# Designs tried in a protein design chat: VHH binders against p49116. Part 164

Target 1, 238 residues: p49116
Amino acid sequence: EGPLLSDTHVTFKLTMPSPMPEYLNVHYICESASRLLFLSMHWARSIPAFQALGQDCNTSLVRACWNELFTLGLAQCAQVMSLSTILAAIVNHLQNSIQEDKLSGDRIKQVMEHIWKLQEFCNSMAKLDIDGYEYAYLKAIVLFSPDHPGLTSTSQIEKFQEKAQMELQDYVQKTYSEDTYRLARILVRLPALRLMSSNITEELFFTGLIGNVSIDSIIPYILKMETAEYNGQITGAS

## First folded at step 12 (VHH)

Design j22 (framework vhh_brivekimig_d4)
Fold by ESMFold2-Fast, scan of step 12:
Structure j22 (fold): chain B 238 residues (1-238), chain A 120 residues (1-120)
Amino acid sequence: as target 1 above (238 residues)
Amino acid sequence: EVQLVESGGGVVQPGGSLRLSCAASGFTFDNYAMSWVRQAPGKGPEWVSSISWSGGTTLYADSVKGRFTISRDNSKNTLYLQMNSLRPEDTALYYCTRHPYSIPFKGDYSSQGTLVTVSS
């Protein structure tokens, strides 16, 4: 009955590690990226519709879309993160690795192409001047994607995605009434997110994690922590 | 400058107890989940336990469940690990780590570590 997202879900505030080191290192980049991913998953967990799907479905959805959520978060927080500086440092490291013959030329090419696609996406979002409300609903559309293989409860997920689309349309048409084609320009940016390799995102931003753990393996842990905090508040009655 | 200083390590016999402390400074301690990670001689790092920013949520590795208790005092910017029923397999260098995931990693923001030796 109520809206899918509340005003609290539009707020998306990333707190960066401080101070920024003189020379960017893997730990600073990984901690910055980890904060953004944690914030993104905390955001998702706070949505009542998401909670209503249950823990197993929540885990499956986030495993399927974390890279898309993370990339939208990078675009939204690009200025706060100094993302251009982070990407420039990564590019410099890759170029030095070519000279030292430490990495395959094919692998470096794949990573550089990924960085280019990421920059292109962030630039397109900046050019469209996407606001916080629009970002919240784009993230909701991505989160409630019923078309990932292996999902259960797909009819309910589709219902929430449609609700997100309808609320975004209503917002854009009322807020940007003079721009009749704005919604179409925004929505045609979303397919690019699925062309981004989650494995390359992990390599660029999450190499500082303990061992060779994948983001896929840590997702249940992060989501379980949020669920346990919620349950802790309920037990205050006894 | 982010600083994490561990203490409380030592040598103990099997079945003994130790309490580790981690004093944090240079950041807003109560905004971060904290974790304990250990590294045994000749082995890779192993996650031990995590605690949420408020202390309301705690998580443990299966190897330490029922024996170890993680806690924090946000007024003192201090993280604790109470270790009971210690086993030779618990012998390791123990690190406290600041991380928003409560997923630990080692590096510039990781602590120096404190040595725990459980010997028969």
Scores: ipSAE 0.000, ipTM 0.206, lowest interface PAE 14.0, mean pLDDT 80

Design j23 (framework vhh_brivekimig_d4)
Fold by ESMFold2-Fast, scan of step 12:
Structure j23 (fold): chain B 238 residues (1-238), chain A 120 residues (1-120)
Amino acid sequence: as target 1 above (238 residues)
Amino acid sequence: EVQLVESGGGVVQPGGSLRLSCAASGFTFDNYAMSWVRQAPGKGPEWVSSISWSGGTTLYADSVKGRFTISRDNSKNTLYLQMNSLRPEDTALYYCTRYGYSIPFKGDYSSQGTLVTVSS
């Protein structure tokens, strides 16, 4: 019996495409988001408890929670990504789309509300000064969620989620001993992730170039990739 | 500079077969997953199939499973799509892209693609 996550799972280093263009474009945003998605999937597949659940369960879990993992990754990597600049560029593009009548006004409002919620989430995490260990365990809590529809190994998933919660509690109590309510403040942020639309996340970061591609459809493929291919996607080894 | 050149399209009757090729240059081909994407007249683009850098993993859209086979030859920097049991609804412009480098990365597409027409 060991801890759910090792020290290697606390390390979460995003390598951004370089150089950053003077004016952000859809290709740069999608490349940046793709690298974060692949880093997040590689992080998940490297967890021994995750692998122990088996391929079908692994695929179902990640399909259910990729948007939550991705959003936590955006918050954790907000500075490295210059996320506020990316979101500003997306907002500018949406405003221009109104002028061109490319999107309905109602759709643009939905997307802008999503951007506002994303910004609010990232700001709240920054204000709480969430550290790398806390991010790793929050990601584990959302990954090992037993309550998504279509899951078959719910008892085992629940045990891993409880283990993640217990280890996070131990860490927070030990590391932030003077802040009795820190864990509660952190955990109350998680429900917001469940209410964010994965379809809008795809639109903002992944499908601006090819409208019909779905992250859900590619997840089985990503989880089956060889380690060298993951490294290539994470670093953009072109 | 990424260059992708599709070929092998043509006109075929329903139930027929075609083999598409994509010649890649300007990047280390065997470092990247590759995909086929198609766009039917008057419709948005549809992902068709993907293959890992080594060829060890393949993934297919439900509409083509059992009929299409994706493969690659890393020694020739070439991606293939074997299309069997073709249907009129498979009529589209087919193009290849580097999959996973950016999802989806339109800048890696050939502007021309290769046209597949399935008609009686």
Scores: ipSAE 0.000, ipTM 0.249, lowest interface PAE 13.6, mean pLDDT 81

Design j24 (framework vhh_brivekimig_d4)
Fold by ESMFold2-Fast, scan of step 12:
Structure j24 (fold): chain B 238 residues (1-238), chain A 120 residues (1-120)
Amino acid sequence: as target 1 above (238 residues)
Amino acid sequence: EVQLVESGGGVVQPGGSLRLSCAASGFTFDNYAMSWVRQAPGKGPEWVSSISWSGGTTLYADSVKGRFTISRDNSKNTLYLQMNSLRPEDTALYYCTRFGYSIPFKGDYSSQGTLVTVSS
């Protein structure tokens, strides 16, 4: 017993690459995205409930939900990242690809639709003025999803998800007592995360990052690697 | 400023061995995981191997498992890659990088890489 998340799990501080280039380029975008992905993975592994599930289950959960966690992170860090500027640069690249016939029209349409969905999601979260506690619990609800194929510890995962939902409810009711419908408005945003393609997220944000190795295939290694920089930002480990 | 200087590359026959070294400066070496990445002519970068800050955990791409060994000497701020049973497909520019950054990235490209050519 005890709370699922502590105040240390609410802290989510993205450090952007510096100096910022005069013009946005693929390397700056990929570096920024990589830092967010690693921050998100290290955040997840800092949760005692997550650790209690064991390494194999941890790997399976994060492999299944990394795109949802990453997208929530993009929304939470949109101002720090200047995400609107990054997306505008990506759109300009796609428009140039149309003019030069470098990519198929069908592929460009899929990517543009994904960018639109991402913008709508981030705008919705911004309009709701989601705070740090709410983001932490939404990430926990996404992380402890028992309904992904291939999971083995589904009853325990479901218990942790329910605990996250109850703690979010308690927080919202106490902090935003006059807004009876706030929790419902927040929770109905979550299904949209599952409509976003992880393959398109890789194309947009991780071009050139890992060569021929997919994000899915490197997640086990990110979770295993010990990096003092990220642990200090998330857990205050010592 | 992160600086990584590779050495040890060269031309070797199939089945041969080479040991690559990477001298690191500009950061606290023993606080960071390190990686080896290679880029074959006309191809994108491919991750080869990684090692944790303490050396306690090592990771390998399937293509090099059993043939390559990554190691580090924190007292010398140096990363190593021992390459055995080399194959023509191992021909590439090899460079070391600090784990956690996109490849290629300017900070990780402080190194010029070292060329490994496996030819008969």
Scores: ipSAE 0.010, ipTM 0.355, lowest interface PAE 9.8, mean pLDDT 81

Design j25 (framework vhh_brivekimig_d4)
Fold by ESMFold2-Fast, scan of step 12:
Structure j25 (fold): chain B 238 residues (1-238), chain A 120 residues (1-120)
Amino acid sequence: as target 1 above (238 residues)
Amino acid sequence: EVQLVESGGGVVQPGGSLRLSCAASGFTFDNYAMSWVRQAPGKGPEWVSSISWSGGTTLYADSVKGRFTISRDNSKNTLYLQMNSLRPEDTALYYCTRWGYSIPFKGDYSSQGTLVTVSS
């Protein structure tokens, strides 16, 4: 019955691995990305509405939207991560792979197009100067998406998404009262998130995962844990 | 300084049992999930089992389900792995790990490893 999100859900603080190496490697990139993904899952788990849907629904939702949450997190934390430096290192590695004939030209083209789309998305969000409240509600809108295949409780999920949209509207209208079209400008950015390939995101950021595990396979384990260390944080008991 | 010290490794015949223990110090043990990871000679690390801070949630790799039991005693800062119906393919160095940042299974701190050998 209260607001969907509290002030605690606006705070989204990524702590990067220290020290940053002089030359970026797949392990540092994977550690940084994993911290962001785990912070995003911890954030989602802390929402009472999300908890109320139950463990199976929670797992299905995060499996369906982790790439959208991760991409929003990259945009929000782009400066903290030095994301431009990470992407430049990835591009440099790909260019070296072309010269050594280790990857096909078509695959490299697909990956480079994905990097460009990611940069464009992050740049658009930066130009709009999206604040912490706006990011929190955008993440809630993508989290409570009722339209993914295989979901149960879709009416309740849709209700939470609508609540997120209404609270975002209220916030934007009160905080940016003289920018009549700001909300529309923000919301039209969201469809681009679904055009981002989760497989390519996984290849770019999560290549260093132990045991060749996929993000899809680890999400249930992370969500089921009552505690975990995210960016030096202890998640506590649920 | 975070320390994880394991014990209980050894040689056992196929079908036998062993219990591994991991004594934790240097951190608040009951605030962290814990895991067991193993590495067979010449192979990469394989996650075995994890347990939540309270012991309320336990997870197992498919290869050990029904044979291994993970448990903890928060009053003693100790993690356990009860291994039953041991097979030659269970032969590995076994590590206890603290649930950590980048990889939940690998963790941020691990023990030195204890050898478990299953042979006749």
Scores: ipSAE 0.157, ipTM 0.542, lowest interface PAE 4.8, mean pLDDT 84

Design j26 (framework vhh_brivekimig_d4)
Fold by ESMFold2-Fast, scan of step 12:
Structure j26 (fold): chain B 238 residues (1-238), chain A 120 residues (1-120)
Amino acid sequence: as target 1 above (238 residues)
Amino acid sequence: EVQLVESGGGVVQPGGSLRLSCAASGFTFDNYAMSWVRQAPGKGPEWVSSISWSGGTTLYADSVKGRFTISRDNSKNTLYLQMNSLRPEDTALYYCATHGYSIPFKGDYSSQGTLVTVSS
């Protein structure tokens, strides 16, 4: 049986587009976000337990939780991404959109509330000083969520989620033995992920420059990529 | 200098077929995923199809599934779009663009496009 995750699943290293532009623009933000999304999906499909559920279940799980995985990735990679700078640039763009009557005031308010929730989540994770092992298991807990509508194999998914929870508990108890309530503090952060709109995440990070492409349409494409092909897409390096 | 040169557009009757080509130069073509994007007169850009760097993975917009086929020949640095069962609503200027690891977009390597008109 062995552990749910190996050391290869703990390492989560985002490679940013280079060069960084003098002024942040939609292309750079979308490329950065897309790299994180692709890294997150590659991370998920590298898990043997995930592979064992089969293609249809894998697609359904990732479609249901991609926004939660992406948000955890934003928090984990906030420093590498200079996320605060990206969010400031998005806010500036929204303020300009008000002046140009491109978006309604109600829509801008919804988007600003989403940005505030995202900042609050990332700040709480930073304050807790969540490590790489903890992030890996939190991602596994949200990935193996048996409670999404339309899922098959829910008993198997639940077993993998319970295994993730047990392994996280064992890790925290051994590594942070002096902090009896650390696990509880970490786990109470997770419900906030489900309050974040996937539609607003798409509009913030995966803008409409390309027209009508949705993340839901891209997910099966990414999940079907072979490892070598996937690596070529992410890095572009030879 | 990076260049993308689209060709193959024209006027065709409904139900007809066209094959678009995009000839790439100035970069390592086989390192990049490629996309087709179209813009109908008076409308915003619409993504049509994408193909991975190897050609092993393809993705299509729901409006073109079953009618269009994207392909590439890395030995010739050329991207293709085979368009069958064309409809008046397929009338647009068609662009090719790099996709990479991100969502597809237009404008970085191609500004000209190739015009497809489907009319009686």
Scores: ipSAE 0.000, ipTM 0.289, lowest interface PAE 12.4, mean pLDDT 82

Design j27 (framework vhh_brivekimig_d4)
Fold by ESMFold2-Fast, scan of step 12:
Structure j27 (fold): chain B 238 residues (1-238), chain A 120 residues (1-120)
Amino acid sequence: as target 1 above (238 residues)
Amino acid sequence: EVQLVESGGGVVQPGGSLRLSCAASGFTFDNYAMSWVRQAPGKGPEWVSSISWSGGTTLYADSVKGRFTISRDNSKNTLYLQMNSLRPEDTALYYCTKHGYSIPFKGDYSSQGTLVTVSS
């Protein structure tokens, strides 16, 4: 059997909406987030091991981990997205909402705590200088998580996760041979992803969704898109 | 400028059929996923159906699955919704929306819409 990921799975290139507005608005933020979500789903779909699990398992895995994949994507693409600028705009909007008494104080507190956790996560990844190979394997580790409730084929999922961990270890040991504890420093960052609320991520980055829909509900649609259609959505082919 | 113009609504009895059209202009229609959204009197917006940029992938709300069919003609810049076996609860103002790379259920439905009334 070959490696879990090929060099093509290391490439993760986000194309931002153009032109960037002078002042950030909800439309630009949601369009940027949607592009990252589509890129993340396309990345997952391209993995042969993922395809081998079958459609039902693929849907269940992505529904369980989309927020973790999205957050890793935010960290990886933070500079391309000008994420710090987007988060500052969101914080400014929330401060205005407090002053105008439009949102409950309890909800604002939850959202601000989430933004803080997100900033800390992205900052920690930046300080560790996580490279493209490391991001690809971290995404694979969270994608192939066998411990989500309701999953079938958990033994095969666990084997793919262990393969991802093994390949990451081999890569880090050979590439960063002088930094004996690098792998441990990277892996201890992953549990924080599961503590981040997918509902708050949805509220921050996907505001204005029609009331009867959620990211959870659209994941089967995205995963069912044919490859050519998927590429058209990501690249804006005309 | 970007325009979406819905048409085809009307008054129909339960069990009847209507075909809605959405004429798009001011943007490259075949670069965008499209959706139908409805808003019943006194209710919030409800997503009905979505179609990918090429027309190859479609999705439906459980409430309309098996009764409604979404389609598009990229050569005419037109989106369609074929509505069969209409029920009183389908009574609403119907809007079409574009998504770009945005998720299918997010959209701008600032157009006038087309009114569908299902009653005896």
Scores: ipSAE 0.306, ipTM 0.637, lowest interface PAE 4.4, mean pLDDT 85

Design j28 (framework vhh_brivekimig_d4)
Fold by ESMFold2-Fast, scan of step 12:
Structure j28 (fold): chain B 238 residues (1-238), chain A 120 residues (1-120)
Amino acid sequence: as target 1 above (238 residues)
Amino acid sequence: EVQLVESGGGVVQPGGSLRLSCAASGFTFDNYAMSWVRQAPGKGPEWVSSISWSGGTTLYADSVKGRFTISRDNSKNTLYLQMNSLRPEDTALYYCTTHGYSIPFKGDYSSQGTLVTVSS
């Protein structure tokens, strides 16, 4: 019966691979992105309301929204990741691919449009100075989205989304009491997340995954891990 | 120095079985997820199977599901792949790899691998 999120769910600390190479490569970008994706799945998995929906629903929800969660994570961790430097490296590689005739002009346009939308989103969040509590609730709103095709338990998912929205409203009104329109400014940013292609995100950030494995295949594996095993893997890698 | 040494490959007829081993040294084996990756002649690498650090969670590529079993013995620092009902399409150089904690499927391999040839 308590709040949807506890203070532990506000903490979102990304640990970057070290050292950062002088010239960015697909392996460093993929490791950085993989750490963020794993942290995002760990965050979602730790929510009691999320676990209450059951394994099949949990898998379906994360498969449907991982790109939105990942993009929110990129915005939240943009400074820690040096995201602008990563995106500049990707753009430079893409421009070299044009010169070497390795990619079609249409594909390059799609990828560049995706990068520009991502930069616009991250810049808008930075301009609004979104805090850790606000990011936690925005991620919860995205996670508990009842409108994805094929979902079961949609009424319960909707209740959790509404709870996330109410708790965000309460937080913003109490913390930013002098800014009556802050909540509206924050919420109108969310629809842009659904315009970003998960396939292009996967191509840009996860090209370094072994053996043509997809994010779709990784999701059920991570969600099925026992808590002790999950935590042990996070601890053992650092 | 991280070292991974694969063994157990060979020539087998279709329908046969092989058990691959990967001996790990130079790192705390029981703290890392492990994977098997294969590369057929003239093709890119294909992920085959992954196992969590404790051995409690496993995943398989659709092409091998029901035929292959991944396992590990943390006391011996050894990873295994039991391959049953082998097909000519399973012919490849098989590598084991360790990967970062962020995603169990992320990895790179630079070991020599072990060759599996399925032919009559």
Scores: ipSAE 0.011, ipTM 0.432, lowest interface PAE 9.4, mean pLDDT 83

Design j29 (framework vhh_brivekimig_d4)
Fold by ESMFold2-Fast, scan of step 12:
Structure j29 (fold): chain B 238 residues (1-238), chain A 120 residues (1-120)
Amino acid sequence: as target 1 above (238 residues)
Amino acid sequence: EVQLVESGGGVVQPGGSLRLSCAASGFTFDNYSMSWVRQAPGKGPEWVSSISWSGGTTLYADSVKGRFTISRDNSKNTLYLQMNSLRPEDTALYYCTRHGYSIPFKGDYSSQGTLVTVSS
């Protein structure tokens, strides 16, 4: 009936672990990434249309698209996270790994290509000056993707995606009326999200998770946690 | 200061049971999600179980599902792990950790832990 997203869903505030260490380490990077992932899943869970699909569908959707949501979140929160500094630290660690032990030249190359794709994506979003409303609707378009294998209620998911696209179009035409091609430039960026491997994202940002924990395994837990824990911000360990 | 003190470990035979406790102090216990993590000799840390701040949501590693039960008593600032049908591979030093609104991982504070030895 109403809009797919409310003003509450446009707000996306990441609180970083404090203080930032003098030298970045796997633990700080993983905690920062975990906070962003939690915020992203909390954001998705708060959407009434998402809730209406039911628990099993919600879990399947988020398992299928968490990497795309996470990458959009990285782009949106790049300044708050000092993402360029985090990526530089990851690159430095990989270069040291190559010199110390040639574990797998092919794997390291694949990881470096992923970092390059991520940097290009974040740079393109920054150059377009994507605003909070645009990010919210891009996340909704990604979340309500009906084309992932194994999904139920695909017709309803498609309707929510179409609603997200329509509301994004209305917003862009109203707010950026002078730029006739802005919507097209924004939407053409989305396919790049699916080219980025969730496995490599997990390796880059979530190595600090205890060895038997995977993003896939914790998604149901995050989605089921009491809503009182979801305040839209992660305030830190204390 | 934040303190977490584990207890309840010991030596048991396969198929036995133990109940671990973690006494928390120095912070508002009921504001934090809590986890149990174990480290077997010569291995890295392994996440065992997590419980949300209110106790309403729990999660278990596949290796312990159906055998272990995590619980908490917020009035006593205490986290518990009931371990049933213990196996030799459950032998490890067990730690409790807090992580608030974060994803279950290594956590903020680990202590000396409590040793669980399952002899075969």
Scores: ipSAE 0.462, ipTM 0.744, lowest interface PAE 2.5, mean pLDDT 85

Design j3 (framework vhh_brivekimig_d4)
Fold by ESMFold2-Fast, scan of step 12:
Structure j3 (fold): chain B 238 residues (1-238), chain A 120 residues (1-120)
Amino acid sequence: as target 1 above (238 residues)
Amino acid sequence: EVQLVESGGGVVQPGGSLRLSCAASGFTFDNYAMSWVRQAPGKGPEWVSSISWSGGYTLYADSVKGRFTISRDNSKNTLYLQMNSLRPEDTALYYCTRHGYSIPFKGDYSSQGTLVTVSS
């Protein structure tokens, strides 16, 4: 039995749309977010353990955890995305909506609180200096979550999650041997991901998506597409 | 008003080719990702292919990969689908849709569609 993740699964390189516009708009933000979402799904599809669960289970798992994977991806790619600039643009748009009386004060407060929680999460990960291996295993832990409603093969999913946890522990203890409490500091950050609303994430980053189609609805189609195309189109790798 | 007008459908034998066109108006075409979606008789809509606003990125359903090519001409506000090696399973009403980059599924502002019939 080999490791759950190989070095190829640690590689997570986001290629941003070029050129960056002088003023950020909903299309640029949406395309940037979409590239990260596609990269995250491509990453999940490349894991042999994930493939072994079968297409129906794969779809159910990603539908349940896409927001957690996306948020981890935002934290990991915050610098390449200039995430702080994107969040500032979203905040400015929301402030203009308040001035134009287009949204209720309660809704704006709810959205702003979500942005604050997202920024706090990304800042905490940056302060911990989470490396590529740690991000890969954290993503694997959230991907192989057996506790989402409606899942089949929950025993096998749990075994893969436990394997991800064991391999993360082994990696951290060997690589950061002098920092006895590092693993605990990393793991206590994960519960915050489940408190972030997928509906608000969709509103903030995917407002450029036209029509009534949700992220949940497109996941099965994205997962069934040629895996190599995601990497070529999203990361610029060939 | 946003308008999408599909054309190029018809009856063709298995192994044949067709090129579909979608003429777009009423919006800034080069600011939107575009998709082709089909609906076979008695089935729900199936995503076929998507292209980014610039045309730099394309995505295909596994069922059409290697046979279909999506393209766009932003100077003419036109979306294309080149369909080669057509199969009876490709028989459907084909719709072009406007959407954000990440939606490889039914978007909005689809019109009447164009009928493609592959029969032996």
Scores: ipSAE 0.000, ipTM 0.177, lowest interface PAE 12.4, mean pLDDT 81

Design j30 (framework vhh_brivekimig_d4)
Fold by ESMFold2-Fast, scan of step 12:
Structure j30 (fold): chain B 238 residues (1-238), chain A 120 residues (1-120)
Amino acid sequence: as target 1 above (238 residues)
Amino acid sequence: EVQLVESGGGVVQPGGSLRLSCAASGFTFDNYGMSWVRQAPGKGPEWVSSISWSGGTTLYADSVKGRFTISRDNSKNTLYLQMNSLRPEDTALYYCTRHGYSIPFKGDYSSQGTLVTVSS
């Protein structure tokens, strides 16, 4: 019952590490990316429908789609993050690695293609001027994907995805009533998220993580936090 | 500024137990999640266990689950690792680290660590 998302789910405020260093380094990039990942997990956990699926199912969903959520977050927060500056620094590092034969040409090509796909996606979202409500519903559509292997409760997940799609349609038709094709232009962008490698995202943004820690390990930790601890970690009170 | 001082390491026979401590200073201890990380001779660092800022949530690497227990005492600014049923494979330098306010598993750790040697 009720709407899938409330106004509280539209709020998505990334707090960057301060101050920004004069020269970007892997630690600053990783800290910034990790804050975005945590914010994205916090957002997902705050949805009543997500909690209703149960801990095992909701953990499996997020592990399957974290890269899509993270990429949508990068697009939404691109200005706050100075994402273009971060990507330029990564590209410069990769070009130096080519000259020094530190990485194979095939690997560098894969990573560069990923960066170009990411830039194209972020530019397309900026061009469309996607608003906060639209981002929230797009995140919900990718979160409630029933087609990932090994999921339980797939019929309920599919119902939540359809509800997200219907509420997005209703919002766009009412808010952008004169733009008949806006919804179609937005939705056609989503398949590109599935083509982007989570392994390459980890390499670009999370190289500063300690030891053998992977995003797979971080996600269950965040999702298993007690509500008070989860809120305290984010804001100290909410 | 931030100081983390590990202690409690030593030499123990297989099947033995050790309790590691990490004394923290220079920051508000109960605002940070904490982790134990180890580095075995000739290998890279391996994450062992993490605990949330309040102590309510813990996570363990599969290799130590059921044998190690992480805990903290926020009144003493101290992190603990209780290690039971120790194996030769657990031989390593053990480091404690703090997470950033929003980031589990990313943090600063001591370069000194505490050495744990499991051998007959």
Scores: ipSAE 0.231, ipTM 0.591, lowest interface PAE 4.9, mean pLDDT 84

